VH-VL binders against Inositol oxygenase (Miox). Designs and how they scored, part 11

Target 1, 258 residues: Inositol oxygenase (Miox), of Mus musculus (Mouse) (q9qxn5)
Amino acid sequence: FRNYTSGPLLDRVFTTYKLMHTHQTVDFVSRKRIQYGSFSYKKMTIMEAVGMLDDLVDESDPDVDFPNSFHAFQTAEGIRKAHPDKDWFHLVGLLHDLGKIMALWGEPQWAVVGDTFPVGCRPQASVVFCDSTFQDNPDLQDPRYSTELGMYQPHCGLENVLMSWGHDEYLYQMMKFNKFSLPSEAFYMIRFHSFYPWHTGGDYRQLCSQQDLDMLPWVQEFNKFDLYTKCPDLPDVESLRPYYQGLIDKYCPGTLSW

## First folded at step 21 (VH-VL; from d4 with light chain Y31S)

Design e2
Fold by OpenDDE, fold request of step 22:
Structure e2 (fold): chain C 258 residues (1-258), chain A 123 residues (1-123), chain B 107 residues (1-107)
Amino acid sequence: as target 1 above (258 residues)
Amino acid sequence: QITLKESGPTLVKPKQTLTLTCTFSGFSLSTYGIGVSWIRQPPGKALEWLAVIFWDDDKLYSPSLKSRLTITKDTSKNQVVLTMTNMDPVDTATYYCARRSPGDYEGWYFDLWGQGTLVTVSS
Amino acid sequence: EIVLTQSPGTLSLSPGERATLSCRASESVHSKYLAWYQQKPGQAPRLLIYGASSRATGIPDRFSGSGSGTDFTLTISRLEPEDFAVYYCQQYGYSLTFGGGTKVEIK
């Protein structure tokens, strides 16, 4: 629910965002694009990746009491219940956090988790901790990147925007690389589900194309499940595996490149 | 006046390790955004990017050659060193050090190059 | 991995003629992530164009780049004697790869 309470936990979260907002630059994102763009780190199936989620700690998440894989299934089941006619959407629920695997490969938390934002332009007000975390970002000292539009043209489309690096962007690119047969809505959900300044804050509309705006409701719909499916009652994951394996086989089968 | 110059052995035996040094002048690896890359070109063939090291000591390698490559820097000496293990005749090429274009942080093109050094791998 | 195919392999022209070099990508490359290099015998490559259409510093205006998606073109409007060389395209979208090159030789 992104409810940050005061104390050591808040300090941890703040520290992560401070690092993120300091080091997430055009240069950094460009490096990560090249670093991960060949997807040569691991060959594995989706279910194998899901299994790896439980080895992860999300320092931006105030609730770390249950395994990340359970959140994936909870999200998927929530979507399944609300949208029984859209099996691809169920799968999006399962997939959305798989990009966090980068943390297991040594990426720092501030490069994996947390809210995302466009780099190469001035951070907008709805970015979390915006007033206290960007002081040391070198891009803000560059006139090319310090204006509202920065290096971008008005309404250029989010496809032409560099997003801060994280599990969202990584998985989005991974899905493209491996040619997932999911609809465009799924790709938007994956790429932008952590882009809270946009889908919740109402910012960065100056960068959006009409297509982006058309897709915005889908990202918002997904967000309902991502935030509100976390509950103490955990699903029987083992009983659910066959169903979701079927979806995986349909949309993203086999051993994939990560 | 910016210059880059490659130095090292021009003949390496199979299975041996190649060590090349790039010495440059006119810019510093302490400057934000600066990256120095190694790129090779087999005789009569196309170019292949190998590795890059940045001012902040971040390193990236070609995925296919990552296990064989190590790149390091000595900022005080304006030097970048590439090591490549388990050399094979197929690795015979002209090896270049090149600067990633500074100031264009989105870009991965190379604006300045050394003259290159031909490394032959042969028994 | 994105493969860049350059054509023709060899282009034979006379000084003063127009040269058109093609670089085709196996998949779409954002236009801002395409570069062109010139390489003369025994020399290192020289950057000509970046971002598909931007000339590098010191590059004559007879060199121009264009294209998008999978098709990119380097044009030399009027060949000078010093322009006879091999030309390489390079993409830097999600990886770094070079084309096989086009040799521009004197007819």
Scores: ipSAE 0.924, ipTM 0.963, lowest interface PAE 0.5, mean pLDDT 95
Fold by ESMFold2, look of step 21:
Structure e2 (fold): chain C 258 residues (1-258), chain A 123 residues (1-123), chain B 107 residues (1-107)
Amino acid sequence: as target 1 above (258 residues)
Amino acid sequence: QITLKESGPTLVKPKQTLTLTCTFSGFSLSTYGIGVSWIRQPPGKALEWLAVIFWDDDKLYSPSLKSRLTITKDTSKNQVVLTMTNMDPVDTATYYCARRSPGDYEGWYFDLWGQGTLVTVSS
Amino acid sequence: EIVLTQSPGTLSLSPGERATLSCRASESVHSKYLAWYQQKPGQAPRLLIYGASSRATGIPDRFSGSGSGTDFTLTISRLEPEDFAVYYCQQYGYSLTFGGGTKVEIK
């Protein structure tokens, strides 16, 4: 998994990351927060949003080439098998990629999908394609943003870090806006699940607080199911729908603001 | 000297389209991070942000008014234009253009304002 | 949408007194995303404070801002006659909203 050196999808993946690393800046992320922060685009249920992902193939994914709605159920079912007593965690699997609906609303995929990284500081070595994709990012010419800490204080906490804009932060803020009744671990996992340079690469620890250290095992546990359950044996989603509708009714019922 | 100035009609009828022009000097819309906003204030009431246009032609609109607003720019003329359709007496306000904090890319505060133009919508 | 509630609605004080103006947000706002403006009658707003506590260029040091979370304060340490105005707070975290204003009247 995560083969960025070879494979049939590599051209698409590299192009997505080149655009991402060129255009994701402090200014860009700040504008996206305002653009999407009022959740006034659409009113729909969780299952309606899951259905919209039937039309999405993630162009940053080097491993698979099938609609992202199947990935949501694959992740959820993997978690259910391993953690049968944590029904909220099953739902995290279903929900975690729903922010990708922005791509269906005209947002370019490099602003929606893929690994995230902090803007406002120097990209670290485990960022995918780090050595070949940041040359044209204007923030690296700004002395406020070009050092290891950049605009951040040591150990300020990831909640105070401006991450590259994408489905992680959009969905986190959507869940807060709609007041989902999930535990704080669920919100945290969704917010940072694409931050591979940190939770897998071991980078950016200079920005982490104690809360981030305490939450890291949860993000790493979620990552096992996010990554490993991407397989060509696609789930029978119609047979799974009643179970997950029950979880939706429990934690995030009804028509939501997106 | 850095200035912004609003121009356009001071009186419009209901259902008409309002077009306002912000003409500025002392800075350029081609400068990275520059944005110019429109903000209105009904008489005796609070400020309300309407729209912004950036150096790269990106645009954002107030969610409640988005369907009625269009913002454009002409960088060579140092102008930003706001168009607001379907005017109603409740839209009577002083309309300001204002510069978004230059050089503070996280900032969405407005460091320089035009004098404002009062637009009255009479039924 | 984040609602900013300013209090008091009107503040009547004498010259030389300390003015304390409150801005309460309906949910937490990071302090780096809060600004204050002064608006005198017949004039455009003037930026006073950004980032909750940073004075804008040319603003006298009698104006100061503080606060975090949901509660923010503008303080005028020694009220001058020219400080008669309406004061607005603004947040710019995930949306742009202004408070309803506090009118400062000099007795």
Scores: ipSAE 0.835, ipTM 0.924, lowest interface PAE 0.9, mean pLDDT 92
Fold by OpenDDE, last read:
Structure e2 (fold): chain C 258 residues (1-258), chain A 123 residues (1-123), chain B 107 residues (1-107)
Amino acid sequence: as target 1 above (258 residues)
Amino acid sequence: QITLKESGPTLVKPKQTLTLTCTFSGFSLSTYGIGVSWIRQPPGKALEWLAVIFWDDDKLYSPSLKSRLTITKDTSKNQVVLTMTNMDPVDTATYYCARRSPGDYEGWYFDLWGQGTLVTVSS
Amino acid sequence: EIVLTQSPGTLSLSPGERATLSCRASESVHSKYLAWYQQKPGQAPRLLIYGASSRATGIPDRFSGSGSGTDFTLTISRLEPEDFAVYYCQQYGYSLTFGGGTKVEIK
């Protein structure tokens, strides 16, 4: 999984990351924060949002070439099997990629999918294609944003770090806006599950608070399922809907603002 | 010496379209990070952000007024134009153009303003 | 939408006195994303503070901003005659909204 050196999808993946690492800047992320921050694009239920993912294939994923809706249920069921006592965690599995609906609203995939990273500072070595994709990023020509810490203070906490825009940050903010009754661990998983340089690469620890470090194991636990549940055997989604609808009703019911 | 100045009709009839032009000097809308916004203020009331246009032609609108607003730019003339359709007496306000902070790319505060133009919507 | 409520509506003070203006947000706003403006009659707003506590260029030291979460404050340590005006707060966290303003008038 996460093979970025070979495979039939490598060219597509690289192209996506090249665009991402070129255009994801402090200014860009700031604009997106304002653009989506009122959550006035659509009113719909979680299941409606899940259904929308039937039309989306993640172009940044080197391992999967099927709709993200199936991956959502695969992830959720994997978590359900391993952690039967944590129904909120099952729901996190279902929800984690719902922010990708932005792509269906016209956002380019490089602004929606893929690994996330802090903007406003120099990219760390574990960022995918770090050595070949940041050459045209204007922030790296700004002395404020081109050092290791950039605009940040040591151990300022990820709450104070401007992450590249994508489905992670969008959904995190959406969940807050709509007041999801999920635990803080769920919010961390959603916000940082794509921050692979951090939870897998071991980078950006200089930005982390103790709270971030305390939450890191949860993000890592989630990542096991996000990666290893991807398989050609697609779940019977219709048979699973009642269970997950029950969870939705419990933690994030009704028509939500997107 | 940076200046912004609003121009356009000061009287509009209901259901008509308002077109305002912001002419500025001392900076260029081709400069990275530059954005010009329109903000209005009804008499004796608070400020309301309407729209912004950036150097790269990206545009954002107030969610509540998006369907009525169009913002465009002419970089060569240092002008930004706002169009607002279906005007109503409730839209009577002083309309300002303002510059977004040019060097703070994380910020959305406005460091320079025109003097504003009062637009009255009346039959 | 984040609603900013400013209080008091009117503040009557004399020159030389300390003015404390409040801006309360309906939801938490990061301190990096709050600004204050001054507006005199017949004039455009003037930027005073950005990032909750940073003074704009040319703004006197008597103006200061503070706060976090949902509560922000603009303080004028010693009012000058030219400081009598209306003051607005603005948040730019996830939208752009302004408060209703506080009028600082001569007692």
Scores: ipSAE 0.925, ipTM 0.963, lowest interface PAE 0.5, mean pLDDT 96

